VH-VL binders against q0atu2. Designs and how they scored, part 170

Target 1, 119 residues: q0atu2
Amino acid sequence: MLDKKARIRTSREYRNVFEKGKRLSGRFLIIYYVENALDNNRFGFITNKKIGMAVIRNRIKRQLRAIVREYQGQVKNKHDIVLVARAGIGKSSFEGMEKDYIAIMKKAGLFARNANKID

## First folded at step 8 (VH-VL)

Design tc51 (framework fv_dusigitumab)
Fold by ESMFold2-Fast, scan of step 8:
Structure tc51 (fold): chain C 119 residues (1-119), chain A 121 residues (1-121), chain B 111 residues (1-111)
Amino acid sequence: as target 1 above (119 residues)
Amino acid sequence: QVQLVQSGAEVKKPGASVKVSCKASGYTFTGYDINWVRQATGQGLEWMGWMNPYSGYTGYAQKFQGRVTMTRNTSISTAYMELSSLRSEDTAVYYCARDYSYYETSYFDYWGQGTTVTVSS
Amino acid sequence: QSVLTQPPSVSAAPGQKVTISCSGSSSNIGNNYVSWYQQLPGTAPKLLIYDNDKRPSGIPDRFSGSKSGTSATLGITGLQTGDEADYYCGTWDSSLSAEYVFGGGTKLTVL
């Protein structure tokens, strides 16, 4: 579960990311992302009705939240990032979604470099 | 400029198959899902299915399950819809359309010009 | 045989306003956002409204959308002869196997 401060909550905030953000597509995920004026990252999750029935959409949303939570320490600070599930994500494995997330975030330049090289 | 260009009109006999193409340009082909929609003469729009060009995964309307196959060739940014076991009732204009996700919805922001398929003996 | 119900036709004079209704159920309009598509004679459909009430760039503000409960409406003010077309509402249906559903279409005649 992500901290309340790390979640995009309102429709206005979601629409801001869609309208001002950059879009990058993966195999099962699309991300929209924009720098924010906060000291933290915020994540949003969208599993619209094209993904499948409610049980499938709810499962996918839970799995995406778990993936984001696991990797949140690697994400460059001060970004609002919305994950949108693509058609067919319900046919992917958990590992497939995780791999797609990592690939998209790296391609977007959103994973932080390790700057500590002191032994 | 985003553009979807479809193949030309087809005339088929009952029992044949037809394969319609939809060539995308002006955007990253693998970045947007493609939907297929048909329209019989003087009738309304009927959704047939979606195809994710990145994954190759598909979802079909129950009515067409078993008769429709949606594929793509990413090297030429082209989507395909093949409908088999054609009947006279399949006479329609077939459209491809690009899927755009915005907030909690998904809709069709760009459409191909349509391909007329006539099934007659 | 459409899942969403629209009036088959509507007519009005140039300069007038018209509304087109689209009625569904809780599994489609009631829990989803609605889009509207305009189809001029002999052409492909064109996106007119998305997210219930938003216009793509290039769509004049004479076109508006709204949603209440299980119904959506398309409003057109200042009617022009070029608005003569078929109008379709559309949304995803959660009760089916994730199918997109359209209204039966409304033919707008500008007299």
Scores: ipSAE 0.777, ipTM 0.905, lowest interface PAE 1.1, mean pLDDT 90
Fold by OpenDDE, second read of step 9:
Structure tc51 (fold): chain C 119 residues (1-119), chain A 121 residues (1-121), chain B 111 residues (1-111)
Amino acid sequence: as target 1 above (119 residues)
Amino acid sequence: QVQLVQSGAEVKKPGASVKVSCKASGYTFTGYDINWVRQATGQGLEWMGWMNPYSGYTGYAQKFQGRVTMTRNTSISTAYMELSSLRSEDTAVYYCARDYSYYETSYFDYWGQGTTVTVSS
Amino acid sequence: QSVLTQPPSVSAAPGQKVTISCSGSSSNIGNNYVSWYQQLPGTAPKLLIYDNDKRPSGIPDRFSGSKSGTSATLGITGLQTGDEADYYCGTWDSSLSAEYVFGGGTKLTVL
């Protein structure tokens, strides 16, 4: 689990990211990201109904949290990042999902230069 | 201005393959999925699948699984749809369409002009 | 045979109002935003309505969309001869493999 301080939790925080952040689309994920005034990153997760049944949404959300946690230390600081699961993500393997996350985060330039395990 | 320009009409024999191109302009090609939709004469729209130009990942309708291949050339902002083992029932106009995805939404906001594919003996 | 069900045809005189229904299920319309597409004779489809009830730029306000439960409705007021076209609803279906699905289409005739 992500630490409480590493999570976007309020509707206001989510709205801020959506309204002021940049948008980037991968295959399975859309990320919205914006700089924050904190010393840490915060992550939000959106798993809406279009990705499948509640059990699927919960599974995807759990998997996304695991992926984000795995690479959390390699992400540039001072960012609020919201991950939106896209339609069809339920058909993806965990590895495919992880690959998509890495790819989109690279494209966004959100990984630190000394980041490892992302090649 | 966003534009999707497709290749010209094709005439094929049964059992052959056809490859339709869709050149995108006016936006970042790798930022949006490309969907393919076909329409037989006098019939409705039929979704075939999607392709993400950045990753190359695809998702095909079950009906076309194993027979359709969607690819792209990012250097020329062009998407391709190849359909193999053609049969007469594949005669249709084939469209590419840009998929706009934002938060919970996904819709096809721009369409190519269509490519007529005729399969006949 | 289409996953989403539309009436095959509707008709009305110029200036009148018409509605086109789109019936689905919980796995598609029930859980996803609906889009509507207009296809004029001999042309490619054009986005008419997205996110159930939103109009893209350039679409007049006499076109409207709504969604309730597992059904969606397209409304056209002040009907014009230029509105004669085929109209399709579309959305994602998340029941099995998350495929996009269209309605069977509705032919609108302006009398």
Scores: ipSAE 0.022, ipTM 0.719, lowest interface PAE 5.0, mean pLDDT 90

Design tc52 (framework fv_dusigitumab)
Fold by OpenDDE, second read of step 9:
Structure tc52 (fold): chain C 119 residues (1-119), chain A 121 residues (1-121), chain B 111 residues (1-111)
Amino acid sequence: as target 1 above (119 residues)
Amino acid sequence: QVQLVQSGAEVKKPGASVKVSCKASGYTFTGYDINWVRQATGQGLEWMGWMNPYSGYTGYAQKFQGRVTMTRNTSISTAYMELSSLRSEDTAVYYCARDYSYYETSYFDYWGQGTTVTVSS
Amino acid sequence: QSVLTQPPSVSAAPGQKVTISCSGSSSNIGSNYVSWYQQLPGTAPKLLIYDNDKRPSGIPDRFSGSKSGTSATLGITGLQTGDEADYYCGTWDSSLSAEYVFGGGTKLTVL
């Protein structure tokens, strides 16, 4: 799992990202991202009830964390990034979800220049 | 300012197809989903589906699955809704609406002026 | 036939208060934020309330929204003749497939 220091954990931290960050929408994900004053990135995850039952939301959250963990070393530093799962994500495959994440992060310009495995 | 401007009224025969356009301005077109909602005369609002202008991905109401196609042309910030195999019951005003998604919320904050589609023999 | 249930009509005199109910289920109103839309005669719908109780810019504070359990309520105080319109509640439904659903609409008549 992601280290605690790599997580957005407080409501205040989430609000800051939502209020001051940029927003991009993908097929399954909406990301909000803003620069932080830290030396590391922090990730937040939102899986609201429109996705489906709690068991589904929890599954999606685990999958998103796995995806973020896989590519976190390739993301530009000093960013707070919140992933909001869209309603249809419950019907997506893991690969589809991963593809959407990569696509939206590319659009946001959040991957480092030397990033690999994202093509 | 955000604006959604739709194409003009259409008259179609049963079995034909209709394609309605929705041109967006005043915001980043690819940043917000476009929803389509229709309203038959004297009836309520009926959600048809959503389209993500960046990816082109869509989600349709089950009722219209296989009969509706939502697309976009990003170069001109225009969304399209095509409904095929038209029947009389498809006679309605069709609206495009911008979907604002924020945190756990999603609502339609801007609407087109509507396009009247009449299906008659 | 609508997934969300609204009274077909409500009426009151100018200056009075009216409430419009919106009844749903655990899969829609019970799980998701409710929005309200105002549709004046011959016009497109307009966002009136979002996130259960929030007003967009330009919407006067005499319009209010609330949600409890699987039901939502729109309140209008100081009723004006210009408020005569159709009002729709809407939200996402998580049953089977995620779809947006509207109430059947309520026609508000100002007497």
Scores: ipSAE 0.020, ipTM 0.709, lowest interface PAE 5.4, mean pLDDT 90
Fold by ESMFold2-Fast, scan of step 8:
Structure tc52 (fold): chain C 119 residues (1-119), chain A 121 residues (1-121), chain B 111 residues (1-111)
Amino acid sequence: as target 1 above (119 residues)
Amino acid sequence: QVQLVQSGAEVKKPGASVKVSCKASGYTFTGYDINWVRQATGQGLEWMGWMNPYSGYTGYAQKFQGRVTMTRNTSISTAYMELSSLRSEDTAVYYCARDYSYYETSYFDYWGQGTTVTVSS
Amino acid sequence: QSVLTQPPSVSAAPGQKVTISCSGSSSNIGSNYVSWYQQLPGTAPKLLIYDNDKRPSGIPDRFSGSKSGTSATLGITGLQTGDEADYYCGTWDSSLSAEYVFGGGTKLTVL
């Protein structure tokens, strides 16, 4: 579950990220992201009607929130980030969505670098 | 600049198949879904389906299910729409269009010039 | 027939204003955002309005959109002969098999 302060809540806040943010696409996800003036990150989740029926869209939203929560501590502070599901995401596995999220966040430079493991 | 350039006009006999191409340029091809829309002579716009060029996954309108196949070749930034078992009522202009997601919706922000397919005799 | 209903034609004189309606149901316009597309004779459609009332860069403010309940409207003021075109509304339908649906189109004649 994400902290209340870590969620983008209003349509105006979502539109701000879409209008001013950078766009980066993955296989199943698109992220829109912009630096904010807060001391924390905020996340939004969009499952467009083209994804399919409500049951599928709701499942995808829950899984994406779980993925974001798991990796929340690795995200660079002061960003508003909106995750948009792409057509076909309903055919992906949980692991597939997780791998896509990690790849996109790394490519965007939004993940803190991990120390090299040699063991 | 963003462009979608489609293949040239086709004339086909009933029962044949046609494969229309749509070559993208000016943006990252895998970054945006592609939709196909047709317009029969004197008729309105009719949505046929979407294709995600990154995953290769597709979704088709019920009317075309079983007759349409949408594919892509990412090495040449080209989307394809193949329609089989052609009938005279398939005579139409076929368009590809780029899907743009904005807030809780998506829409078609750039369109190809169209490919005329005539099914005759 | 088309899923969304538009009048087949509208006409007005240069400089006047016109409104084009688009009627749907709760599964499409009632639950989703509407876009409008302009098709000049012999050309591909062009995006005119998105997200009910937003204009892409390059579209003048004399074009406007609105939505109420299960209906949407496109408004055009200061009509010019170059506005003669077919206009289509479009949106996603939220049924089991999600599909993009268009209105039947409205032919605008500037007399």
Scores: ipSAE 0.778, ipTM 0.907, lowest interface PAE 1.0, mean pLDDT 91

Design tc53 (framework fv_dusigitumab)
Fold by ESMFold2-Fast, scan of step 8:
Structure tc53 (fold): chain C 119 residues (1-119), chain A 121 residues (1-121), chain B 111 residues (1-111)
Amino acid sequence: as target 1 above (119 residues)
Amino acid sequence: QVQLVQSGAEVKKPGASVKVSCKASGYTFTGYDINWVRQATGQGLEWMGWMNPYSGYTGYAQKFQGRVTMTRNTSISTAYMELSSLRSEDTAVYYCARDYSYYETSYFDYWGQGTTVTVSS
Amino acid sequence: QSVLTQPPSVSAAPGQKVTISCSGSSSNIGTNYVSWYQQLPGTAPKLLIYDNDKRPSGIPDRFSGSKSGTSATLGITGLQTGDEADYYCGTWDSSLSAEYVFGGGTKLTVL
């Protein structure tokens, strides 16, 4: 699960990313992203009401957090990134969401060229 | 400059089908979902469904399920809404609208000019 | 079959304030953000307010929105003849599947 320091937590912080960030769309996901002044990346997850009922929205959020966690070591440092679910994501497979995430992050230039482990 | 330009007025007989187009310009077509909304003469706005132009996935209002089909052609940045088995009560202005997600909401930030569809015998 | 309830009409004199209500339920306004759309005669609707109370670029600050419980309100101060239009509230409704729902519309007449 993502460490609390790696999560965007407040409405103010979400709005900052939406207002200052760049927008990039995939098949099932939109990302908004901006450099931060911290030593780490932070992620936010939005599944607004157009996605469906709470059960569906909660499942998608859980799956997206799992995907982000799996690939967190490949993300360039010092970014706030908000993932917004698009209409139709509830009809996608987990693998479809994962593929979309990887494609968007590469297109945004947010994936490091190679994964490095630092002390 | 974002624009959604719709096809011209249509006159159809009961039982026919109509296909309305919505050509997008001024933005990345696949980057925003498209919604279809209609308005009968002197009546209010009625949501018909959404179409994700990137994935091709759709969701329809229950009232129109089975009669409506929403598609797109990404090479010409055009969305389509086809309504079959037309009845006189389908006489309305049909709008396409761009969906914008902001924080925990989404709303329709740009609308096409509308396409008048008249169903009469 | 409007899911959200608006008064069918409101009227006021130039320079006055008018408010338009939009009443829903816990499955829509009570748990989601509200948008307002303005439709001038013979034209397509235009986004006027989003996220309960935010204005798009170009919308003057005499237009405002608010939400309390299961109801939303559009306020217009300094009423002008050019404000004569139909006004619609809208939001997503969570039921079996999400659907966007509009109010029945309110015709604003400037006397």
Scores: ipSAE 0.790, ipTM 0.911, lowest interface PAE 1.0, mean pLDDT 91
Fold by OpenDDE, second read of step 9:
Structure tc53 (fold): chain C 119 residues (1-119), chain A 121 residues (1-121), chain B 111 residues (1-111)
Amino acid sequence: as target 1 above (119 residues)
Amino acid sequence: QVQLVQSGAEVKKPGASVKVSCKASGYTFTGYDINWVRQATGQGLEWMGWMNPYSGYTGYAQKFQGRVTMTRNTSISTAYMELSSLRSEDTAVYYCARDYSYYETSYFDYWGQGTTVTVSS
Amino acid sequence: QSVLTQPPSVSAAPGQKVTISCSGSSSNIGTNYVSWYQQLPGTAPKLLIYDNDKRPSGIPDRFSGSKSGTSATLGITGLQTGDEADYYCGTWDSSLSAEYVFGGGTKLTVL
């Protein structure tokens, strides 16, 4: 699991990212990202009812958190990043989600230059 | 007002390269991806790829991989699309389009006026 | 040859209703939001419908969009001569790589 300090938790924190951050779309994910004043990154996750039933939404959140945790050490510091799951993500495999995450994060330029496992 | 203004018509020989520009205004240039779409005469729209003006990262359609290069100059809010090894089948109108992303959606909400590229011997 | 399939042409008299279909697969329309673009003769495409059924500002409510399964539909009521144009559906395809795909386009003729 992600550390508590690595998570966006409040509505105010989410709004700040949505209002001031940049946005990019992938196949299954849209990310919003903005620099923060901290020494660590924080991640947020949005899964709305268009994805499916609550069981599906919770599964997607768990999978996305696992993906983010796997690559968090390779992400540039000082960023708040919100992952918004697109409606079709429920039909994707875990590998598909992972691939999309890597692609969209690269698209955003959020991986460190010496990052591995993302090529 | 959001505007995308493209460079003028080009005439090229087979084997040459063409570089089309797309100048953006009316919004934060680095905040939105730029997509390139072409349309041959009497044909449909064909997506070529995307470019992120902030990072410079790109994603190209497989069809154009190795032959297309999308770049940008952030100081003048201008995106570029270069297509090399031109052939007659590359004759088309080339469009740049802004990619709007919000929560769950991604669509092309503003388009350039198009640039006609003619490839002929 | 287009990933998304549209009828090549449709026609109707002024004031009538027309529908344009867009057929795809689970990897594109089935998983992603559909947009529609209008292209008047000799002009660049214009966003007509986004997010399956949403209209951008300036688009009259006689234009509508819907999506079901792997298909999308554009509806135009109260057809006007100015509606004569090519219409394209588009969406992202997640099958192999993240690529945007268009339908083949539909030529709408107002009789």
Scores: ipSAE 0.016, ipTM 0.676, lowest interface PAE 8.3, mean pLDDT 90

Design tc54 (framework fv_dusigitumab)
Fold by ESMFold2-Fast, scan of step 8:
Structure tc54 (fold): chain C 119 residues (1-119), chain A 121 residues (1-121), chain B 111 residues (1-111)
Amino acid sequence: as target 1 above (119 residues)
Amino acid sequence: QVQLVQSGAEVKKPGASVKVSCKASGYTFTGYDINWVRQATGQGLEWMGWMNPYSGYTGYAQKFQGRVTMTRNTSISTAYMELSSLRSEDTAVYYCARDYSYYETSYFDYWGQGTTVTVSS
Amino acid sequence: QSVLTQPPSVSAAPGQKVTISCSGSSSNIGDHYVSWYQQLPGTAPKLLIYDNDKRPSGIPDRFSGSKSGTSATLGITGLQTGDEADYYCGTWDSSLSAEYVFGGGTKLTVL
C-alpha cells in the first residue's frame, strides 16, 4: 500500500485533479496530473465499470498500485496524479500495463531523467 | 475543432456485410475510445460496442457478438465498424461517438453525422 | 426493448418547464453516473448533461440533471421552440457485462 499521505482519498480531491489537471493518454491508461502545494506526490486510481466485472476491476487496480509503488522514486515530486484505466486494459498483461505507465509518465515529463542528477 | 466524419449511405442485400468508416480530426485520435451506436427509423439509440484506437482492443454488445468487428487505421485517424450477415432489421443509421472518461464515468462528447444503412431484398 | 424507461413524449408551451424521467435499476442508474443526449430532428445526438448534473460548455443553465436512487431526471426551464427534439438518458450497466444502455427516448413537443 502507498503511504496514506501519497493517496488521493476523497471524491472532492479526485475532481480537483480532473478539473485543473492536464490529460495525457497511453494505450491502456489515461493520466490526469497537476502540481500540488504539498511536499509529496499523491496518486489516485480509477477503474470505471466499462472495464469489466468487479473481479477484473479490482485486479487491475491492485496491479496499477503495484506498478506505481515500484516506480515511485522516479516520479518528480509535488504532483497529484490520477490513473484512469481505458477500455481493453483487462486484456493487457502486467508488463503491458507497466510499459504503458513508464511511457506516459516520461511523455508527461513526470519521470526524472536520472535519479541522481547533479549540477 | 473536434470532428467525426462518417462514410456515405449504403444499400445492401440480406447476407452481405457493410463497413462504415469514421474519420477523426481536431484531436489526438489514439487518445480517446470510439463507440458505435445505431438507430432504426423512428426508434431509439442502441449501443454496439467500443474500440480503443491506441491498443486496437474492442468490446461488443452481446447482441452483436460474432457479427460485428471494430478496427482502426491510426495513420489516417479512421475507425471502422463492419457488420456481417445483414438482415432487414439491421436497417438503421449508424453513429460513431468519442468516449470521454471523467472521474468514475464515461460519456459520448462528440458524435459523427451518421451513416444510413438500408438492407433490402 | 430499452433497459431504461422514459415517457415516450412530453409537451408544453414556450416559457414553461418540463421534466423528463429515466427509470432503471441498481445495476445501471443505481450504480453509475447518467448522461443525457439531445437529438434535434434529422441530426446526430449531442451531449447535453454528463455525470448526473454537469453541463458541457455551451449548454445553457436552463438544462439541469439530477439522480435519486435508480432514477434520473432531466429538467428544462424557459422552453424554446428550438428545444423540440428527442431526449435520451444513457449509462453503463454492470449486469450486462458493462454494456452502455440508453433510455427509449422522449419526444419533446413545444406547442
Scores: ipSAE 0.657, ipTM 0.879, lowest interface PAE 1.5, mean pLDDT 90
Fold by OpenDDE, second read of step 9:
Structure tc54 (fold): chain C 119 residues (1-119), chain A 121 residues (1-121), chain B 111 residues (1-111)
Amino acid sequence: as target 1 above (119 residues)
Amino acid sequence: QVQLVQSGAEVKKPGASVKVSCKASGYTFTGYDINWVRQATGQGLEWMGWMNPYSGYTGYAQKFQGRVTMTRNTSISTAYMELSSLRSEDTAVYYCARDYSYYETSYFDYWGQGTTVTVSS
Amino acid sequence: QSVLTQPPSVSAAPGQKVTISCSGSSSNIGDHYVSWYQQLPGTAPKLLIYDNDKRPSGIPDRFSGSKSGTSATLGITGLQTGDEADYYCGTWDSSLSAEYVFGGGTKLTVL
């Protein structure tokens, strides 16, 4: 699981990211990202009813957290990042989801330059 | 009143570097990204990159990667854009522009007056 | 060559209405808000429309914007001689390493 300090937890924190952050869209994900004043990154996850039933939404959240955890050490520091699942993600494989995450994060320039796991 | 005032015209030789400045006033300098956009004579606008004055983080257009450097001096609310290995095709008017970001929105609401850079032998 | 496609020129008589189209793709106009910029001859660009259809303060309601799918449109009613300028659409493109992209620009001539 993601460290507690690495999670966006409050509505206020989410609002801040949405209001002040930049937005990029991938195939299955939309990311909102903004610099924070901390020494660590924080991640948030949004799934809505367009994704599917609650069971599906929870699965997607679990999968996204796993993906983020896997690559969190390669993300540039001092960022709040919110992942919003798009409607089509429910039909995606885990690998497809992972590829989309990597792609969109690369496009956003959020990976460290020396990151090798994402290549 | 928000203002972006850029440095004066530059004339450079091929292979040289140019550094354009953009002094901001009328707002909190570190609160907004600065974008750089250029326009060759008779041509359209071309985005070069963004710089966050608070952190110094940058994002450059792929076309200019390795050749452009965007920096800032927060003490004087000034952004800089340096372009190296100049070539004739770099002859253009260079603009700085403030980036307003809110929710899903990002647009350039204030622009500098432009800096003419001429690259010629 | 521009990622966003605009007609190179449009023209109309004073008092008439003109529209300028901006065509893109799902990774840019489809996913992001569109802005329009007016550039009078010999001047820096000026924000004209943001968030697809919103006007900054000082911009008259003669100027309007709209977006549908992967295309955006700028509308100008009651055309005035002072509207003669170049107009550019712009937005972010997620497929190009989060780059901002402009249309090729449209030259508006008031006849």
Scores: ipSAE 0.009, ipTM 0.665, lowest interface PAE 8.9, mean pLDDT 90

